# VH-VL binders against o94451r108to261: the designs that were tried, part 1

Every score and structure here is a prediction.

Target 1, 154 residues: o94451r108to261
Amino acid sequence: YSRPFAPVVHSRIRFRKSPFYDILEQFNAPFVVPACVGTRNTISFSFHVTPPALSKLLNDPKQYRVYLFSTPSETIGFGNCLMEFPTPQMELRINNQVAHANYRRLKGKPGTTNPADITDLVSKYAGPPGNNVVIYYMNSTKSYSVVVCFVKVY
Structure headers, positions and changes below count from the first letter of each chain, unless a header shows other numbers; Kabat numbers aren't used for antibody chains.
F, E and O stand for the ipSAE by ESMFold2-Fast, ESMFold2 and OpenDDE, each averaged over both directions (binder to target, target to binder). V2 = 0.75 x the mean of E and O + 0.25 x the DockQ between their complexes.
[cut] stands for letters that were removed.

## First folded at step 1 (VH-VL)

Design T2
Fold by ESMFold2-Fast, scan of step 4:
Structure T2 (fold): chain C 154 residues (1-154), chain A 117 residues (1-117), chain B 107 residues (1-107)
Amino acid sequence: as target 1 above (154 residues)
Amino acid sequence: EVQLVESGGGLVQPGGSLRLSCAASGFTFSDYYIHWVRQAPGKGLEWVAYISSSGSYTYYADSVKGRFTISADTSKNTAYLQMNSLRAEDTAVYYCARWDYDAFDIWGQGTLVTVSS
Amino acid sequence: DIQMTQSPSSLSASVGDRVTITCRASQDISNYVAWYQQKPGKAPKLLIYDASNLETGVPSRFSGSRSGTDFTLTISSLQPEDFATYYCQQYDNLPYTFGQGTKVEIK
């Protein structure tokens, strides 16, 4: 008997270390935002905040946050991944509410963009259907992978 | 040093063919869409074509569709524009340019294509 | 295709003058406009991206703004090296299109 190769149903992206936060948990498998030039595209996915993370968010909301991260898909297997959104021409909605974040990076300085803080938009209730993420975007020259993470801030 | 260098321009007869090259250096070629933009003598800029970073997607201006073919060789960090059935109105300086998020941030020096008898 | 109408086609100005160039899109293109400077015999150079963001290394006298479908490039105090042709470009949809250009000439 050969051991069959089973696909990973959840894989963690290892982002470059930040002095301002620690990533404690990743709530979803990386979701691909495909390349798209000269036209608009929309992607959507869902995630669930785990009960232990939800408890920490409710009891210590200034210490624990929910951040949305993005990185070029080609790099997710290597670690030390740069926080970089697909394009500054994007709108992020969590549970049909606009997330206000800076999706722009300085040209020539990749990885200077902060993850999007979506904590205040996340449902604090357990149960289906979880949290809905919608990204409207255009002018992404390559594919990106997006994950929602539970973080501790300093 | 990040740069793009075009070559292959010259004088060609109407109905003839010419292949332009765009050699990239100083950056990861396969991370960027490469475009061709042309400028007829004394005229403005006209977008011509692009090739995606993967090489899988191309798009052409209607004025050149069916006559021009864009391609790339990632192993040589070079994009190509094959121009067939050339017409007098194709006379222009041809620039290759790198698309970065929201602009053409790096341009080549240009190569002149003259279509004349 | 989205049309970008640039005005004026040319202007004469003196060093120290405030110069304003306008570009009008034929439809709503959000902030998806870049501005380029081109000197004779040279390739275009990026000045402004995403309507109002100044490219690194570009002097602060250059600025961009948006009002609806109208986009403006402003040079607050024209310098000798600024005599050039300026182009707007939309990137909301393919094909990408440029304005016809505005030539800034010495008065």
Scores: ipSAE 0.006, ipTM 0.538, lowest interface PAE 12.5, mean pLDDT 85

## First folded at step 5 (VH-VL)

Design d3
Fold by ESMFold2, look of step 6:
Structure d3 (fold): chain C 154 residues (1-154), chain A 117 residues (1-117), chain B 107 residues (1-107)
Amino acid sequence: as target 1 above (154 residues)
Amino acid sequence: EVQLVESGGGLVQPGGSLRLSCAASGFTFSDYYIHWVRQAPGKGLEWVAYISSSGSYTRYADSVKGRFTISADTSKNTAYLQMNSLRAEDTAVYYCARWRYDAFDIWGQGTLVTVSS
Amino acid sequence: DIQMTQSPSSLSASVGDRVTITCRASQSISSYVAWYQQKPGKAPKLLIYYASSLQSGVPSRFSGSRSGTDFTLTISSLQPEDFATYYCQQYDNLPYTFGQGTKVEIK
């Protein structure tokens, strides 16, 4: 085999198990949010909710949700990842609507941040055009990877 | 009146091709996915494929992947199933059906495809 | 793939009988099951969705239920127009799959 060299890319992220939800499906390949010190940045990407997941969302909305997760990119592949947003100085929009989330982490306590519950902002119709994610942010000292997941909550 | 109408079935030799049409009326085509479900003579139902109304999102059963292509023309409210490299086991009545997030609530009358030499 | 196993494959019954058809999923699924009726030469007709919800226009003698991985369709008092083949269908995950069918015949 002859091919250009390419670094290994992890297609899935394993998060630390939570007593409050199970991750059932990851909708997108991890999207990198680059470090951004002393300046502003904007990133965007799309994801699609599969028809089986959408059926569950519509029929059992108390149990099935859509969560947005984030973790430092450097930690992927080295055990179970902790939930952490790039910076408290950020805004998350789903389909042009601001998401409600707590982006702050407790000082000295990594992994105390909850994923963003974006269920009510996700399209309730299967198929195109899917869902648009925009993150406006500044002062992230690390690169982060972001995924949107289908979850069952308890 | 909400309807789906299939057409384009017929007799074809193994290795041949055929294109089925599913014309929709009486509802907003872009609000729903259209699926194809087939039934071999004297047998049960088998899911084949689906498409969004815009044609951007498609999925196929493993038995037809690489041979069948589903598409849509939103200006005509019509979905299509292009069937290539047909085999005897593809002989069936082909139904198109509207997916209402929790069931197939509207079905067409079906169109027969016979693959025989 | 999630397999749906129907039983019985056929049954004979008289008008007025209570008829029960079962469908077992090969793995744990939620209530994402629908039931269809099909008469010879006709397309399937939706009866039940979400395991137990009755489709509009379907007679109340039809009902559905779930117990674990077992799903049931019940016809409380069989009528002449109910002689048909019945299919369950899961939509918990792709590919969507159907049971093999249960033919209800007149005794």
Scores: ipSAE 0.007, ipTM 0.547, lowest interface PAE 12.5, mean pLDDT 85
Fold by OpenDDE, look of step 6:
Structure d3 (fold): chain C 154 residues (1-154), chain A 117 residues (1-117), chain B 107 residues (1-107)
Amino acid sequence: as target 1 above (154 residues)
Amino acid sequence: EVQLVESGGGLVQPGGSLRLSCAASGFTFSDYYIHWVRQAPGKGLEWVAYISSSGSYTRYADSVKGRFTISADTSKNTAYLQMNSLRAEDTAVYYCARWRYDAFDIWGQGTLVTVSS
Amino acid sequence: DIQMTQSPSSLSASVGDRVTITCRASQSISSYVAWYQQKPGKAPKLLIYYASSLQSGVPSRFSGSRSGTDFTLTISSLQPEDFATYYCQQYDNLPYTFGQGTKVEIK
């Protein structure tokens, strides 16, 4: 269920720098996860791993990962965006497989949430139809922007 | 035998159009990206574009962006390069090559495109 | 874009000679470099990938190495069929880019 990639200028989200990884590439334009109070919602989008990224993932798997990032949509314009997911109830699926991660931040401590490592769920083949992302969530009072990024880990 | 075969090259006037084909045999596009690489007469190699097997993901060199369109028909195991608004500097042998995860391991024999008035 | 500065542009050698061709990347690109051989009127042929991995079917006299941003193709003992033009290529990032080429001619 991949959508054709039109020549879209990706709006890059500027996340706060991490000492544990560097973001090398953003695979998709920010996908908006709208607020949903009192109901359940499901969003989906697709992304492709670029050939250079695929080469790195296959040849140097210990150095490179694919992370899913999320931040409140209202913070994008300020830069140094912090990680925050559509909690308290959320499930992330990559290619129909559940991504296990801690999507909650520490109480009273913004920016303590890590991106979701989805590397093992991403298809690592050349010329595939792409990767499908599905987010199931409910009772989210904020709108979030989600991107998948290629990272180098330290 | 694994093979790529280009066709469609020829003489065309500046501003004209040409469509190249790259037919694969001995393998399917499903596990590969297909690239076009060109070589001007007596010059080096220049990457032009690539397409995923599904045709859903493409990239182009800045030199051809907006003028060239890469596409693929998986049912025919063939990739295409539609070249519009051709310029003299587009004169080259055009190769298609397959890519899996490292380098171009299979190349076609190339097809010559000459843009001249 | 990443530039691959290849040297020399041409060289003359004899059968049995050791030949060395170098490409310098304009930035750090790890080991994502390939080497190709091209004969007149023919398509390029893959020799080395991932800086030092020998492509299947390629003679062992061909080897690749990396030192920082310098990548080297070595032919330990040049054979008659090795007279050709050689190209390096980076596939670390798009656009993919090639060296200018090195023509290996018979002395």
Scores: ipSAE 0.860, ipTM 0.944, lowest interface PAE 0.5, mean pLDDT 93

## First folded at step 6 (VH-VL)

Design e1
Fold by OpenDDE, look of step 6:
Structure e1 (fold): chain C 154 residues (1-154), chain A 117 residues (1-117), chain B 107 residues (1-107)
Amino acid sequence: as target 1 above (154 residues)
Amino acid sequence: EVQLVESGGGLVQPGGSLRLSCAASGFTFSDYYIHWVRQAPGKGLEWVAYISSSGSYTRYADSVKGRFTISADTSKNTAYLQMNSLRAEDTAVYYCARWRYRAFDIWGQGTLVTVSS
Amino acid sequence: DIQMTQSPSSLSASVGDRVTITCRASQSISSYVAWYQQKPGKAPKLLIYYASSLQSGVPSRFSGSRSGTDFTLTISSLQPEDFATYYCQQYDNLPYTFGQGTKVEIK
């Protein structure tokens, strides 16, 4: 409540187009999840849902979702980014609730990982404190960039 | 009664500053966004900015970005619009309006800001 | 930005007339459109939200509809108190944008 959200200069990550959803809005600038080998690491950031997105989430809940996306940081500059999360050990929490998703890709098949659906864990109120994201992870050899997006699902 | 009341409007020279207030009564800012919408004389409506109930999240129209600052004091149930570097085209009646998951259902009576040399 | 092209800019009508005002969105915006009534020297008053939902306390002679990117406000039988300026607004995306307005005048 006492912490104002810092102005965010959004740098949009361009993910490969999906036939299952369209990304309508990115709520936060890419948050870097550093590589971490041999130790546990915890990162956290906050995001806020815009009024237009809130209207849609509440009035058309079956058509709109909030997804958490992740991609290797090294791929951002190339566009058509593929979904990949810090693995093999990771836990995602939204507002202190564990988000259940499959963060692993199929062996030998890049781009088979889905974004994490965090819609049910996201606050749908205009009031404080917004939404808090915490990622617990270890033994990640890559750096990842994480964003929360508002999507329309098909 | 649910009500918004704007104040602080007046005559100011180009380049000057003015601070508008929007006092809410009959409800609290909790769970609402407060918006400013302006209307130039004889013209239509233009969205200006909004602030979340906590005052932590704001957005601005491109026409006022960098010059206007929206803020809120929840203890006073009041929102503010600090207007700096005012221009003639900023001349308008300024309304505050509340938003909760739909359209603007409550508006203030508006306060006139005139920017003129 | 999403433009809301409102038409007509003005119209003359008589009490009892059916009045129709249209706004066309520059892109697909689902049903997140509102309609407001504004009388001289007064703040806008919400009439319709979500394209066709009537705001509480608003007379049933007001209605809203959607056809693709076209949004329409209809007054089934114009009353003396309905002479005013009407505005559409999209709240599908930021920035919020309004139509240019339609002034409904007495014939």
Scores: ipSAE 0.858, ipTM 0.942, lowest interface PAE 0.5, mean pLDDT 93
Fold by ESMFold2, look of step 7:
Structure e1 (fold): chain C 154 residues (1-154), chain A 117 residues (1-117), chain B 107 residues (1-107)
Amino acid sequence: as target 1 above (154 residues)
Amino acid sequence: EVQLVESGGGLVQPGGSLRLSCAASGFTFSDYYIHWVRQAPGKGLEWVAYISSSGSYTRYADSVKGRFTISADTSKNTAYLQMNSLRAEDTAVYYCARWRYRAFDIWGQGTLVTVSS
Amino acid sequence: DIQMTQSPSSLSASVGDRVTITCRASQSISSYVAWYQQKPGKAPKLLIYYASSLQSGVPSRFSGSRSGTDFTLTISSLQPEDFATYYCQQYDNLPYTFGQGTKVEIK
């Protein structure tokens, strides 16, 4: 396998290291989920799983997964970011299918929220049109940035 | 063995019709898009059309739109290219190829279509 | 439509030579570029996908790279079985388009 050429650079979000997975690749530029007070909001964006990631995912799905991460936008660029979703009552859809993940964090224990494992919902085809992400949420007092990453799970 | 086999090529007069078949074996047909790519004698490769793995989406090159129709029968592991209103410039070897996450990783052997006046 | 301009159109080389073939995209595209080898009377054979990923069963002397809108296929040490015509292909946008081909001949 040849060494990578210089790809299009997305601003990467650096998450705190986890003993349970390694982040291998970020598929999208961080997408902003704006604060919304006293109302509901819906956002959507798209991403592609790259062909090299698809090859690994299809051949070893126990070890290779696709995770959706979220962190408060204000913390990016100031150190390793903690995993946090906009609200516990949000709904995430990938390609119009509901993701079943726990969006809650333990009270008084920041960084205890797991990223959403969306592997079984992403397209197994490279190229257009990619994958559509929709987030329904309400009453978020912070702005969040969302990325989808390729991970190796231990 | 993973394989695609084209058939149905032949000699046809301008304005005529042919139907090409692309028979698949050795892999799960419904997991792949099927594309047609053609090559005029002594020339390069030209993408023609595709059908999605579900059969619900089709796309065509502008040069064939309205004249060619791609379809599939998943129960037979076969894709088809119906070619109507054929023109001399449609003369080519027609390949089918499969698509999922790699480019065209498996091609058929090709079938020759000759359109002569 | 995205045009892929392939150069050179032909080249002569000896066994053991390093060979490079370049395709330039007419506009900015992603790394959805493939390289194929075709011998007379045969179907194209995939060598490289996603600009630099080597297809299964393809010898490691083949490699692909990208610099901006230029995509390059390299054969590090040409072998007798490598004399063929090579095509690049973009699959970033429909219609998918191919370069015009590069014929690699014996010198």
Scores: ipSAE 0.038, ipTM 0.649, lowest interface PAE 6.3, mean pLDDT 87

## First folded at step 7 (VH-VL)

Design f4
Fold by ESMFold2, look of step 8:
Structure f4 (fold): chain C 154 residues (1-154), chain A 117 residues (1-117), chain B 107 residues (1-107)
Amino acid sequence: as target 1 above (154 residues)
Amino acid sequence: EVQLVESGGGLVQPGGSLRLSCAASGFTFSDYYIHWVRQAPGKGLEWVAYISPYSGYTRYADSVKGRFTISADTSKNTAYLQMNSLRAEDTAVYYCARWRYRAFDIWGQGTLVTVSS
Amino acid sequence: DIQMTQSPSSLSASVGDRVTITCRASQSISSYVAWYQQKPGKAPKLLIYYASSLQSGVPSRFSGSRSGTDFTLTISSLQPEDFATYYCQQYDNLPYTFGQGTKVEIK
């Protein structure tokens, strides 16, 4: 009998191109947000800002932002991924502060969800405090992969 | 007084190892990235690696990746560069320098590493 | 990687001369450039950051400017203590890269 292959793990996510921003850098390996049908769940992870990104965030904060992206884990590796959050009933916290973003998608229109702009909650120092991400969510029928990216906004 | 002081340089054979130290004083060590920059004799400057001392997150130049390891001990205000599998082309003065979001505003005096048989 | 091409590699000048040193980036990097001075046996010293911002404690005879991918360090009136080697550095992306250096010598 054959043994199943280990799951393929992708180190980066390719998102569909946007005219409103360029993704310059992915700060973390995709973090899995498991499905949780009929229940609640919490995940947390950390990311760290690189020296050139910090310089740009502090010198040119209107042009350079930090966005949190999400996509169904099953779509990775099969083309350009669309932005989609696990559920509209989620809460995102960055360094214990609530991020305010629109988690809803337009019905029947995949890829209409914007990434979350978390820039003002990100530490502007190399050291403490670190950048901790906590997602509280419920009733996600799919597994999602989450990345925090450094972007240039146009 | 804001200061960085390197130590640990010396003569080593190819394939050998050395550990450099970068001791910081006069500033909040954990607020800055710590970088290593090297200068081969009579040559220009080459960026080597950095560490975020809070998290231990690091990145390396391709020329040293897999051979050098940067670390930090925030309780001692000290960064370290562990250099393994040394090659002749690693011969240089090694500087540590601090970075937050402007350029490298404070450098150590440098420590010489010579890789020769 | 972003390459910084610095010119000239050396120059001879007299006290009081106006000196310009140029550095060209291999791609657009906006104003993420610094300039350093290095004397023999010493570490580099920061002069200019963000292309044109003067570091605290640096004499006002030093200035920096940008035109597209060309960056210039100017010393308006050279002093005896200014004989040194000067380096540009980009910090738009890792790996950070430096120009090859310009040695400013006495005539």
Scores: ipSAE 0.428, ipTM 0.796, lowest interface PAE 3.2, mean pLDDT 88
Fold by OpenDDE, look of step 8:
Parts: sequence; C-alpha cells; structure tokens
Structure f4 (fold): chain C 154 residues (1-154), chain A 117 residues (1-117), chain B 107 residues (1-107)
Amino acid sequence: as target 1 above (154 residues)
Amino acid sequence: EVQLVESGGGLVQPGGSLRLSCAASGFTFSDYYIHWVRQAPGKGLEWVAYISPYSGYTRYADSVKGRFTISADTSKNTAYLQMNSLRAEDTAVYYCARWRYRAFDIWGQGTLVTVSS
Amino acid sequence: DIQMTQSPSSLSASVGDRVTITCRASQSISSYVAWYQQKPGKAPKLLIYYASSLQSGVPSRFSGSRSGTDFTLTISSLQPEDFATYYCQQYDNLPYTFGQGTKVEIK
C-alpha cells in the first residue's frame, strides 16, 4: 500500500515522521489554542470526516485511526513539528465525551508526547451528531495549533 | 421509494450561470453525503462535488473549484449546484447521487446542461 | 489524482459469453473500488462495491475481484440485458475518479 496524496488543506502542519503511523489527511485548518495564564479557557471547533476516510474507518477499522495533534504555533513554520499539548492538565472532549490521553511529555525529552487517539469518540456517520472538539485548559504560556488527522497505523 | 430527482438544466451561453436542484425522498437526507457527477455527451463520468447536508462541509473537483457551489437545504431534502462562469466543457448531463460508506447506490435521472453560444 | 485505466474500451460478445473488464489504478490503493452499469439515456447503476461486494438486487453472474492495482469485473454468462457500458470508480481518495468505460456490444 502506497500512501495516497493528501487533499490540500490550508496551513497544513508538517509533523515529524512516526514509525507507528502515517498521516493521510488533515481534516481541519489549524485551530489556535491561545495562551492563557491565571484563568481557565475553553475553545471549541468542528471537523469533518471525508467520505473516503469514513469508508476506511468503517470497513478497515484496524488499519485507520483519527488522532488529535497539537504543536506550539511558533514551530509550524519550521516543519517537522513535535507533539506538545497546551498543558498536561487539559481536558479534551469529543462530541461531549471525555477523551483519555496522556498530554504530558517526559521531562527534558521533546517529542515524547503522542497524539490523542480519538477514533472511538468520532462519529462514523454523515449525519448527527457530527464531530465537535472542546478543550478545557489553563496556565498555558504559549499558543498552540491543533489539528485532527486521519492516519494509517502500523 | 428511495429517489433523487434533478432539475434546472437547460441551455446557457458561455459565462452564464445556472442552478441545479436535487430533490431527495424516501430516505433520511441528512444521513448521507450528496454528490454531483457529470457526463459530457458520449463521454465518461466525472465527479464534480459533494456536500454533507448535515454539517455543510463541501469538496470540489479542481475543474469546477471557484465557479461551482454545492449547497443543501435539509428542511427541503434538496441539494443544489450553483454553476457560474460556465464554459463549453461544462456541457454534460448532471447527476446527483447519494453516498454513505460504500458507493453511489442511488442516482437521479440526470439533467442536461448545454453551454453554447 | 488517481487514474483508473479501464480496458478494453469496447468489446463484442454473445449471450452466454464470459466477459471480463479491468481497471488499473495509477497507484497502490485499497479495495475501495466500485463498478457501475449504464444503459443509454439512463443513470449509472451500482453493481459492485468494495472491489468484490455485490450490490443488493444485482444478479450473481456479476462479480468483482482485485489483484494488486488491478480491479476486474466479470460477467460469468452474459445475458441480453447486460449489453451496456460499464465503469469502474475508485473512492479511496478525493477526487473520486472513474475509468473511461467499456461498451459491451452484441456480436
């Protein structure tokens, strides 16, 4: 299987290659999670699962996943972006369900954070309820960019 | 009965505009993607665009991007294709078809669009 | 874009004949390929999806298979109502693309 071309998405984020998965498609333009110090903040956005991705998720569920990626906004221009979430204490909800993931990186070891696997929370239907992302966070000193991607796992 | 019915086709001059409609019945409209596929006279099939009526998300073929707009009204179970800046090469029978997770299992009868001076 | 090269463009056959139509994808894709039948003045009709799954209501003489990037539609015993134009389609990635078509004519 050769990786098919990914649709052109405005401001696609180039993440560092992983031996565990290939990013096939980015579903949304980067959503900015602004810095927030001293207060709690909440951001929300929606994303769309394309028909090809939907077919794959339904017919070959063991091979395909939906991951939520995050990286400091300041690093996007450099490419080879590393996973980093706004804060390890953040809460991620997909369609009002809490996503369970480890948002903390190893101390002094960049790139040790994994994307959040949200596959099981993503709607596998064209109709309701759709796909909404909500992030609750506080004490984030940097701006982050978040994208939802369709991946093939190995 | 599950059915799609296209309408709005006709003769139009180059540079002109036309709006096609695709009326759906017999199924839950918002549970499907609606696609437009066209076929030039005596030629093959070409995918044009799709919409998720529920979410409103759309995608277009490069050949029509910036000129065509697909939309949907869930209250009317109807999808639309607004075609602007029409060219001779846009001449075709335009089909709407539904898609969920396998293939185009239901098609309309098609409506002919002829772009000619 | 993914091209689906369909062959042959046309063929002549008799009732009872075994007919085979092939589409080759321009790159490695999965089994997300469909086959359609179209008669003059009519919309395409879905025959096969997911390369080899028979659409409900379609006669069992129609079958689909995959070998690498080659996708094949087979009519085991051609019937009078099967004279038509057939198209393959990939839905592995956007944009969706179709083969050029194969016209099956009566010999």
Scores: ipSAE 0.850, ipTM 0.938, lowest interface PAE 0.6, mean pLDDT 94

